# VHH binders against p49116: the designs that were tried, part 24

Target 1, 238 residues: p49116
Amino acid sequence: EGPLLSDTHVTFKLTMPSPMPEYLNVHYICESASRLLFLSMHWARSIPAFQALGQDCNTSLVRACWNELFTLGLAQCAQVMSLSTILAAIVNHLQNSIQEDKLSGDRIKQVMEHIWKLQEFCNSMAKLDIDGYEYAYLKAIVLFSPDHPGLTSTSQIEKFQEKAQMELQDYVQKTYSEDTYRLARILVRLPALRLMSSNITEELFFTGLIGNVSIDSIIPYILKMETAEYNGQITGAS

## First folded at step 1 (VHH)

Design nb5 (framework vhh_7n9e_1)
Fold by ESMFold2-Fast, scan of step 1:
Structure nb5 (fold): chain B 238 residues (1-238), chain A 120 residues (1-120)
Amino acid sequence: as target 1 above (238 residues)
Amino acid sequence: DVQLVESGGGLVQAGGSLRLSCAASGFTFSDYAMYWGRQAPGKGREWVSGINSGGGITAYASSVKGRFTISRDNAKNTLYLQMNNLKPEDTALYYCAKEYDSGFLEYDYWGQGTQVTVSS
């Protein structure tokens, strides 16, 4: 009966590693990205509707949509992260690696196209001036996607997605009443998230921390973490 | 009143060199990352190179790596692209772009750009 999201779910505050290194390196980029990923997983875990679906369903949903949640988080936190500088450093690192001699032109093109699409997505969200409430509901729409293969409880997931869509519509209509096309402009951005490769995202932002372990493999462990351990990961406390 | 004015393009033979300049005004140039992009006839826009606010971090598209060098002079509010060993496939309209205040690239390049034509 109550709203899907509370005001506490609108707060999304990324704490960057400190101190900043003298020059950007793979470890700093990966730690920053990991903090954003952990923040995103903690956000999802805090939703009562998400908890109600049970641990197995929760794991399957997050495995299916982590890249979409992460990309929305990158857009929301682009200024805090200095994302354009990080992307420039990633490109420089890749181009100067010994692996450059082993990379095909097609692979280089795929990585550059991914970076371009990511920048374009983040730019479009900034131009639309997407607020914290809108980001929270967009993340909820992405999280409660009933159309991923292998999901159980798809009827309940669909119900929560529809609730997220309805609450977003109500919010936009009340807050931006003079902009009748705003909701449509926002929603048309979402399909682009599914065109972005989770494998390329993993290579760009999580190389150096994950090794040979995929994000899919660590998701169940992140979701099981105690609150104190989770907060430690977000803040980088040892 | 942000303004970016590209110059230095022209007709050059394959194997030649050109130095492009971008004169910036209307913002604190030293606070922003800067980029070069190009659009070749019959192709989409291609990102070419980027440089951070301090000039210490640079990045290049694979197609230009080792041939092009991006640099900046914050005292003169000017961005440069040194292009060496030019190839016919480098023929394009070249644009400079400023980082958004929100910390990512502005895709809408300002001005007409500067035309680079490389003859075979």
Scores: ipSAE 0.000, ipTM 0.148, lowest interface PAE 13.9, mean pLDDT 80

Design nb6 (framework vhh_7n9e_1)
Fold by ESMFold2-Fast, scan of step 1:
Structure nb6 (fold): chain B 238 residues (1-238), chain A 120 residues (1-120)
Amino acid sequence: as target 1 above (238 residues)
Amino acid sequence: DVQLVESGGGLVQAGGSLRLSCAASGFTFSDYAMYWGRQAPGKGREWVSGINSGGGITAYASSVKGRFTISRDNAKNTLYLQMNNLKPEDTALYYCATDSYYEGLPFDYWGQGTQVTVSS
């Protein structure tokens, strides 16, 4: 069987909305995040193994792991997004909300802790200098997670996850042959993704997208979009 | 001053179609997600459909999926809801809404609504 991922799956280019507003607002942030989410979903559906699982199974996988894929995408595209600037603006807004007594202190604490976890994750990935191939395989490992509740075809999903892990190992050992512990350093970053709340990610990045409807509820529609619709969303063309 | 004005409602027979419109003013329409809600006689508000700022992401309540289509024309500052295969249980006041900025708590800005009555 051929490799799980090809060179085309390494390409991950985010196009930001332009121009950046003078004051960051929820809708600019949501449009930027939506483009990243669409790019991530288009990336996933381009994998032959993913398509081979069938529509119901592959939709369930993405609904279960979208927050992990999105967070990896934030780390990978942090420079393009000026993510540090976006997070700083959100922090300033939250601090002002505390001072004006507009939000509960407990809620602000939860959101701030999430932002700190996100910053720590992105910083750790940057310090490791994770390359495009490594990001592609890490995304594949989280995508093909057989341990989410309610999944069918778990044996096939596990097979694809193991294949992703083996191909990542082969790549790292060949490319970074003098760093015998690099793979271990990379893989121990992944559990942190599951500790981050998808509800808080939705509040920070997707409030202006669809009111009270969750991201996992709209994923089936995103996955069924034609390529032209995907391109329109990631570039803002329509 | 955010203003939303719904139109296009009326009385139709079961199985019929209607197209609702929402004219938006007072804000940069193309920057905001939009949605349709409804309120049946004597009941609370129910979310019906939503669409993102660019128009490519849409979502629907299970009760209307496959029958209703939400769309928008950013050049005209107008939101649409195409309603097909209408049922008596779709009888409600239909209204449109939008979101607000990070500078404050999120708000749903709802218009006055347009009445849809489906008879069988």
Scores: ipSAE 0.000, ipTM 0.112, lowest interface PAE 16.2, mean pLDDT 81

Design nb7 (framework vhh_7n9e_1)
Fold by ESMFold2-Fast, scan of step 1:
Structure nb7 (fold): chain B 238 residues (1-238), chain A 119 residues (1-119)
Amino acid sequence: as target 1 above (238 residues)
Amino acid sequence: DVQLVESGGGLVQAGGSLRLSCAASGFTFSDYAMYWGRQAPGKGREWVSGINSGGGITAYASSVKGRFTISRDNAKNTLYLQMNNLKPEDTALYYCARPGYRSLFTQHWGQGTQVTVSS
């Protein structure tokens, strides 16, 4: 009978690498993105309902939705990250790649379209002034998606997603009682997350992090870390 | 082809009760959460209540909590809204809604049933 999320799940504090370099580079961007990824996975792991699904289901869910969680995290932490500055640096790097003829025009177009979609998403969330409770429940709705291929325990996952939806509705109705359309405006933003390629996200933000392995491959490792180890990753002090 | 057909609306005096029904067809009803919403003349749509696929979890708008009860009968593919202690401000077109097969991203709405509460 308790809520799906507690007040501790609303707190989502990203600590950036210090100091910020005068000129942004791939290493700073990768470190910043890695901290957000670890924070996002630690957040998911801390949810009792998530833990109750078991290790195999937990791994499958996060593998399916990490890009959506990461993108929501980018929007939520856009100011702390100076995300607009990071995206400008990535665009500059892409322009240099065009000059050096290292990427095809079609690939560059796909990457630029992804950046544009990401900017539009973050701008729409900022314009809506999404609060911490709303972000927590949007992340829960994304996490507990029963419709990814290959999932087991789909009825239990759907139950948790429905609980997240209903708790979000209750929160919005109580907190923003005069704004009849707020929930609809928020929820209609979520489908756009599935149009964003996880492969392009890896290319933009995680170059060099993993060597010869993908984010998909490191997810089971991250989810099995002890809380102290997670905290070390979030603060950059492993 | 998803179809939702509401019924049970009508004219009732303040303090009275009505039970609304929504008959669902064209999908596996037991797989989906269901919602009730309403729209008063000249006003925006308002979410009223929600129920999960199995019926064990329910939620209500603060304006109706304690007065309305949402329920479902999966064997009959039917959603219900029991409305007690009706107030004139409950006057609205009531409609049921179903999320798409992705549970969230699309909504299918019925045509609605009119509830009028006289003072």
Scores: ipSAE 0.000, ipTM 0.100, lowest interface PAE 20.0, mean pLDDT 81

Design nb8 (framework vhh_7n9e_1)
Fold by ESMFold2-Fast, scan of step 1:
Structure nb8 (fold): chain B 238 residues (1-238), chain A 120 residues (1-120)
Amino acid sequence: as target 1 above (238 residues)
Amino acid sequence: DVQLVESGGGLVQAGGSLRLSCAASGFTFSDYAMYWGRQAPGKGREWVSGINSGGGITAYASSVKGRFTISRDNAKNTLYLQMNNLKPEDTALYYCAKSYFGPLRTYDPWGQGTQVTVSS
């Protein structure tokens, strides 16, 4: 049987809006995040195993894991996004905010804790020097998670997850043969992704969305886009 | 040189209907998703409805779902919004836009707009 992922699935190139403004604003952040989200969904949709599960299962899987895929994408693209600069600007804005409502103070604390967790995650991935193949397989492990509530076809999803894990192990053992415990160090980072709130991710990166549109509500629309439309949105051209 | 020209707005009583049109030129209309947005006096921009390049996939804001219908005629390079059971809160300047990221694209250049005023 062929591999779960091909070289085309390892390629993950984010094209940022240009130019970067002198002062970061919600529109630039939202546009950057939207491009990453589209790239992540296009990546998932291009996997033959994912396509084989069918449209309903595809929608359910992405709705369940988009925040985990997005966060892995943030870590992978942190340098090209200047993510540290974006997060520093958000932190500075929050610290300079004066809140009289006690509940607003609790929310600021919650958002700051999320930013701290995100920074620690991205720093740990950078310290491990995770490569493009490793990121592709980590995203596949997250995508093919059989344990989300409400999923059908869980046995087939689990089979694809196990295939992703085996192919990652094979890659790491061949490429980093001198580091016996590298795979374990990489995999132990994944549980942290489930502790991060998708609602806070939406608040930080998607505040600029028009109207009361949530990421959950638009996932079916994005997944059903024609390939040419996907490609046009990813590259900035059509 | 992308040009978008909205039309069909006007004054209508609550419960009434209007059909908006958007004439597109300067790009290959059939290759792009399109959306309708609106901006009411004293409020920010709101995404109303989107449609993919082929017209087979549509999405709506919760505030208009079941009342509005988006459609397109690729042969005529025209986008439509059929608005039924209009409410005073639907009063806004309505814009069409060439969507680059569907509902995720915020503050894209809009056309000139067409005013919709719903009186009680």
Scores: ipSAE 0.012, ipTM 0.364, lowest interface PAE 8.6, mean pLDDT 83

Design nb9 (framework vhh_7n9e_1)
Fold by ESMFold2-Fast, scan of step 1:
Structure nb9 (fold): chain B 238 residues (1-238), chain A 120 residues (1-120)
Amino acid sequence: as target 1 above (238 residues)
Amino acid sequence: DVQLVESGGGLVQAGGSLRLSCAASGFTFSDYAMYWGRQAPGKGREWVSGINSGGGITAYASSVKGRFTISRDNAKNTLYLQMNNLKPEDTALYYCVRGTYPFSLGHDYWGQGTQVTVSS
């Protein structure tokens, strides 16, 4: 059986909206986040193992793990996004909204804890100097998670997750042969992704979506997009 | 030349209906998400609805949800907005927008607009 991922699945290049506004606004943040989300979905749908599970299973998997994939993408693309600047703008917007909207103390605490967890996760990944191959396999591990409620074909999903784990181990042991405990340090970071609420991620990064459209509702259609339509959305093609 | 031409606006009584149309030319209409936006006198621009390139995904501002329906006919290069149960608060210049993302407030081109006036 061939490898789970090819070299084409290691390439993960985010194209940011241009030009960057003088003051970051909800539209720029939402467009940047949407580009990353679309890139993450396109990455997932290009994997032959993922395609083999079928459209209904694909939709269920991505609905269950999009926040984990998105957060890994934020960490991987933190420099190109100037993520620290985006997070500062979100905090500023949140502080202004709190002044106007009189939000409950519990809600404020939840949102601030989410921002703190996100910053800590991204900092941890940066300190570990995670490379493109490692990110690709970590994304595959979270994508092929058999333990989400409501999933079908869980035995096949588990087999693909195991394959991702084994290929990551092989890569790390060959590439970082002198660092015996690198794999363990990387894998111990993954549980933190499950502590981040998809609801709060949606509020922070996707507030600029029109109406009350949820990420959950758009996932099936993103996965079914024709290549030309998808490319138009991720590159801003005219 | 990219061109978007809105039509169908007018004066209507509260509780009435109007159907807006937008004729698109100069680009492959079926490759783009489209939006409807509006601007009331003395107020900023407000996005009211969006639709993806294939028409299967739609989004609405909370103020219009359940009353307005966005649709498109890719064979005719035309975008529509069916407006029902119109309120005086819906009075605005309505404009057609070509968007990069169907669910974001971003845009790369918009039309000249069509006036909708709702009397009490």
Scores: ipSAE 0.014, ipTM 0.268, lowest interface PAE 8.0, mean pLDDT 82

Design nc0 (framework vhh_7n9e_1)
Fold by ESMFold2-Fast, scan of step 1:
Structure nc0 (fold): chain B 238 residues (1-238), chain A 122 residues (1-122)
Amino acid sequence: as target 1 above (238 residues)
Amino acid sequence: DVQLVESGGGLVQAGGSLRLSCAASGFTFSNYWMYWGRQAPGKGREWVSGISTGGDSTAYASSVKGRFTISRDNAKNTLYLQMNNLKPEDTALYYCAKSRLYGPTFQEYDYWGQGTQVTVSS
């Protein structure tokens, strides 16, 4: 039994590519995003409850929620990533890379709306000063979502989600006892994650990396490397 | 245009060591994550190791962790795999790859060479 998450699951340390280029480019942005995606998948794999559901269920959960986990990761790591600078570079690149007038006009609007929503989400999380424990439990709540189509073991998934919610409540009430409405303010931020397009996230952060292959279609293959170990070893730059 | 040429394989006794090299050309080597994979006789493909563009991040399959070390020399456009304490189960054709996806996966990669054979005798 014990808690759903241990202290090791609160630690979420993104190692940025080294060296940082003098000017941001698409390769640096995509590698940074890929590192965050793989860190997020590794984080999920490290949860005993997640492993207990079995490989098929694990894969289905991550395929359904990777964009929500990724977006929470962007908010959590916004400072270490200099996310505002990355978003500005993406906007500049998109403006300079317009090739088809009628298609690009509507697409630019969709992409700019997505960037605005992402900035609003990250700013709201920053304003609330969400801590590492809160981020860990929010990620667990979105990971253990029983309401995605095609899932098996939905009763067990719901049990783990409820456990995540209960442990978050206990943490917030104990740590932020003076702020009676903090938990409510945090939880009402979550529905916005479901409205963010995974296709636009792919275009913004993974452009040119995966060709015509979607992120959710490659997730099963990355997760099948369950014996694989990611090592953020820093070498050569001091 | 893209070429990956593996070398350094051979026959070695259990407990021995080999260093594999992969010479890359036809693309900007320093812009890509690089990988080592292997395929044993009668078995499927297995990912072995991956290394970031600057060499500051590495990943390994559990079966080789602690025994193999991946490295790269961007000035020489060369990828390396140092293999220590080799076991008979390490017998396989070893190949390097570059991927469109940054990170430790070989599911989708642009090009890989013919490979270099490693045979570990018991």
Scores: ipSAE 0.021, ipTM 0.432, lowest interface PAE 6.3, mean pLDDT 82

Design nc1 (framework vhh_7n9e_1)
Fold by ESMFold2-Fast, scan of step 1:
Structure nc1 (fold): chain B 238 residues (1-238), chain A 124 residues (1-124)
Amino acid sequence: as target 1 above (238 residues)
Amino acid sequence: DVQLVESGGGLVQAGGSLRLSCAASGFTFSNYWMYWGRQAPGKGREWVSGISTGGDSTAYASSVKGRFTISRDNAKNTLYLQMNNLKPEDTALYYCARGSLTPEYLLRHGFDYWGQGTQVTVSS
């Protein structure tokens, strides 16, 4: 009966593509986002409780929550990614697309509203000064969500989510003992993640992938990767 | 040992049809996106089409949209390309390729293994 997460699960190090181009382009944005997605899935697969649920359940959970994990990762890695610069470049591209191509003004407005919600989420997390332990537990709460349609083993998933919530509470109460309402301020941010459309996230961050590759289609393979294989692919070393 | 063996190429007249096959072995075929590429004489390789692991998602190069259809049979470890309304400009060596799982490869046509190809020649 050990803790749900160990110190190794707090470490979340994103390696950005280099060199950064003079002007941000779709390929650089998609490469950066892909690295974050791979890091997020590798993080999830490293949790013993997650492994214990079995491969089919693991795949179903990550397919259901990858967008929430990815968004938390964007917030956590916002500084190293220069996320505000990436989002500004996307907004500029969308504004130019409205002016030269009138194909879907309503769709572009939906996408811009999604970007606004993403910016507000990341700003809220930054204002709360969420630390690495808090991010790890928030990701665990999101990962072990028993309420996604089509899931099996929901009772065990719920128990792991409750364990994550209890351990987060213990951490916050011990570390931020003088801030009685900190946990409540953190937890009320989580419902906003469910308002983020995974389809719009794919369109914004993954359009540079060859042949309209679906995130849903690649999740099972990423989860099966060995650590050395994963690292070799991220760095190009293998 | 990963092996990809293409077949079904040949000489056809403009407006004709041809069906290519690719027999895959040495890996779990159902775990990979699969692709068709082509190379015309004196030109570099170009991507033609791609298909997801379960066949639910497909993508096509602009030059072949509406004319070519990619499909797969995971029980037979076989990839197909149905080519309709062939044009002389479709003359090329056609090869199948296994998709990469890395972001870099996905952005760069995603080919970590490819076959030797099957020749398609379309007469004018």
Scores: ipSAE 0.012, ipTM 0.228, lowest interface PAE 8.5, mean pLDDT 82
Fold by OpenDDE, second read of step 2:
Structure nc1 (fold): chain B 238 residues (1-238), chain A 124 residues (1-124)
Amino acid sequence: as target 1 above (238 residues)
Amino acid sequence: DVQLVESGGGLVQAGGSLRLSCAASGFTFSNYWMYWGRQAPGKGREWVSGISTGGDSTAYASSVKGRFTISRDNAKNTLYLQMNNLKPEDTALYYCARGSLTPEYLLRHGFDYWGQGTQVTVSS
């Protein structure tokens, strides 16, 4: 078998809504996040190994790891998204909610901690200066994680993850030969992704979009959408 | 290219019935939620009804619930809207639209692709 990833899987270009509003609103944030989510899911779908798992298995896999993929995407696209500005806007919105006594103290703490974790993760990735290839392989590693409950074909998933890890190792060795411990520094960041709550991520970025619908429930639809068709969407028709 | 072509509109008396059709092409029809919308004179576009990919789930605006029925034939790439007990306030240009996700998404962000529409006029 050939490599797990090709050069085509390295490209990860997020197109932001245009124009950017003077004041970031919930709609803009949700739209931006949705585009990233779609891009991430379609990226996964473009991998032959992912397709080979079948619809049921690959759907379950994405349901298990969408938050991690999304978070890696945020880190990778942080500059293009103006992520710091988005997060600031979210915090401001939360502050208003706090003032209106809409959130409990415990919930406020949880949400703020999550935002902090997210920001720290993205900053750490920026400091490491992770390139497009490394991001692609990291996403593959988190995608093909066999340790999620309820997965089928775990042996095959494990094989794909190992292949992703090996290819990453080869790439880092070749590209960063003088940095002996770069691979280890990169991989040690992955556990941070597991500390992040999918529910809180969903509330922060997608509440204005989905309402009572969960990301989990729409993943099968996202995976069935054509990439080119999504880019042609027209908003504001209601 | 994505194409949606509506048909079946016309003039009908209050209490009458019409059946609209929408022929879809240029995309995998069975992978998408589909919707009907309408635009009355002097008003903005409004959501009317939606149907899931397999037809197992349907949604309706409160104004048409119990009177309109949405359905689809994926083998024919066609969307339908059965409109019963029509009222003058149902007078509008009716258009079919492709949806990306759910009715909730559509309500907040609008339609993905839509056709040219078919005119429905209900007389008193």
Scores: ipSAE 0.008, ipTM 0.284, lowest interface PAE 9.6, mean pLDDT 86

Design nc2 (framework vhh_7n9e_1)
Fold by ESMFold2-Fast, scan of step 1:
Structure nc2 (fold): chain B 238 residues (1-238), chain A 122 residues (1-122)
Amino acid sequence: as target 1 above (238 residues)
Amino acid sequence: DVQLVESGGGLVQAGGSLRLSCAASGFTFSNYWMYWGRQAPGKGREWVSGISTGGDSTAYASSVKGRFTISRDNAKNTLYLQMNNLKPEDTALYYCAKPSEILKYFRGQDYWGQGTQVTVSS
């Protein structure tokens, strides 16, 4: 009964904080990441199929997949964020510190491995030249994942995921008709998202939040925000 | 000023258990990753275990995995290390550390406590 996503769901425009600092700092990274998170949540809320599942199911789905949605958003907005520059600088600094300080080395290595996986994911998406329609459907496939522990209404969620997969296939076959294997190359990238630690994502991108506020604790609040309040968060206007 | 004060060390027989504590002050404890390290007689410093800000993620050196458990109480600004099935090779000065933060790395200096001595007899 109509498409899962409309053209309005393809538009995904991140507005970066201004002014840009001369030197990278935690406040700038956190504000940029928060804007991307809020944009991603607003995107999900605008999908009629998502709304139809109800508030409790919506909260459970987003709690389960926010890190995957956020990572797809990082890849999609990588140029706007200068993400590769940020990650390369962090990796270089961590690598030098491992050589000089033997204490905490195993934890730093774990974090570096996470950054390298994130960088490789974003590079893979860039090489494939994923377009806005493809990103919208990949985010929908991730959002409507029926296989997270503790979820209810899994049959309906699975139907929406299958609809997202079918519509992505139709789009790719019509738009990239000359590239028979493009869809397969895109879909094999998705399992890597589940290997990304949400706790390391929080440490890297959300350290500037007041206190030790977890993303899980703020998700219900973000999903209940009025449009004007949401717009204030993504633009810094109010 | 950052202060880390370790306690709970002592003499214990092989196969025994000890619980170490680290009282943190001078910074917002709940905002920082925390680590336990040790230095055995005649050896360099060795990383033992690490814990994330909320306690959801932990990591252990292979030599202690399955025997030691790191935990934290952010309400009490305290870091813990539960050490079970202790071996003579676990004999060392144990200290907690506030490591350089990833996002604040360019400012980063690790702070170590003075340590607490753990001695495991055969």
Scores: ipSAE 0.000, ipTM 0.138, lowest interface PAE 11.5, mean pLDDT 80

Design nc3 (framework vhh_7n9e_1)
Fold by ESMFold2-Fast, scan of step 1:
Structure nc3 (fold): chain B 238 residues (1-238), chain A 119 residues (1-119)
Amino acid sequence: as target 1 above (238 residues)
Amino acid sequence: DVQLVESGGGLVQAGGSLRLSCAASGFTFSNYWMYWGRQAPGKGREWVSGISTGGDSTAYASSVKGRFTISRDNAKNTLYLQMNNLKPEDTALYYCARYPGSFLKTDYWGQGTQVTVSS
C-alpha cells in the first residue's frame, strides 16, 4: 500500500569515465552509455513493485522498454555527460563516413534522423526543466507499460503504471501548483520515445564495449548481476 | 591487415588453470578496446570479457566472473586471459577480438584456440 517510489528511487547519479579523452572516440562514448544503462537497470531492479512481478516478467519489461529508459536517462544526465559534445562527435564521424563512402547514404540519413529526434527530445525536456522526482515517475510510467507485445501479467503492470501516473500528478500539482498545465506538457512528450529505434540507439552507443552481443542478450545478465557488479560498472571499478 | 593470433589453449582437468595469449598486429593495439569470446560446439559466439585501451577498465560475463582475468601488454601488442578454476562448461574455442574503432564498423576476430576441460 505504500508509494510506488521512495526517495531513494529519485536519486540518479551517473559517474562518468575519467579523464575525458582529448578526442571523443567510440570506446569512451560506449563506456559512458554502458554506465547509464547499468544505472537505469539497477534503478528499475530496486523498485519493490518491479521485483513483485517476477524474473520472467521483469526481463520482458526491460527488454521492451530499455531504449525509452535509456533515452530518459540521456535527457536527465545530458549536462553530466556533455551529451551535445558526444552527439557532435558522432555527427562528425558520420560526415567523414559519407566522404569516404564507407556507409550507404540511406543508412547515414536514417542515423542522422535518429540523432535529430534524440536532440529534440532532450531539448524539450530541458526547456520544461524536469526535476528528479518527475524523471523518476516518467521512468516508472515507461517501465510499467502494459501494451508491449508478448507481455504476461498485463493487469498488474497496468495497475503499477496507473499508480505511477497518479503519484506524478500528485507531485506536480503540489510542487508546481501555479503551473496548471505542467503535467499535460510533460506527458505529451512521452509518445516520442517509442518512435526512436532501439537498434539505432544500440549501434550509436553500445558497439564499442559489448562487441557482437546485443543489448537484448545482455539484459538478462545485467538483471542477474550482484550489487557489487552494478557498482563496478557504474563507477568503472571493475 | 588486422591480424589476431591466439595461443595457450589445451586439455586441462576441472579445477585447473590456463593462460591464453593473443598477438595483435596490423593496427595500433593501444588505441583499441579488446575482448575475448568463445564458441561452444553447436553454438554461436559468446562474449567472455572486455578490456579498455589502458587496461584500467574490465568487464566479464557472469559465468566467468571471479574465475577469469583479462589483461593486456601494450608494449608487446598482446592480450591475455588468465582462466582459473576451469569447469567442463568452459570447453570452447576461444577467440581474441578487437572492438570496432568507429561507429558502424565491424569488429575483427582471430582464428581461435581450443580449450577442453575434462570432468
Scores: ipSAE 0.015, ipTM 0.188, lowest interface PAE 7.2, mean pLDDT 83

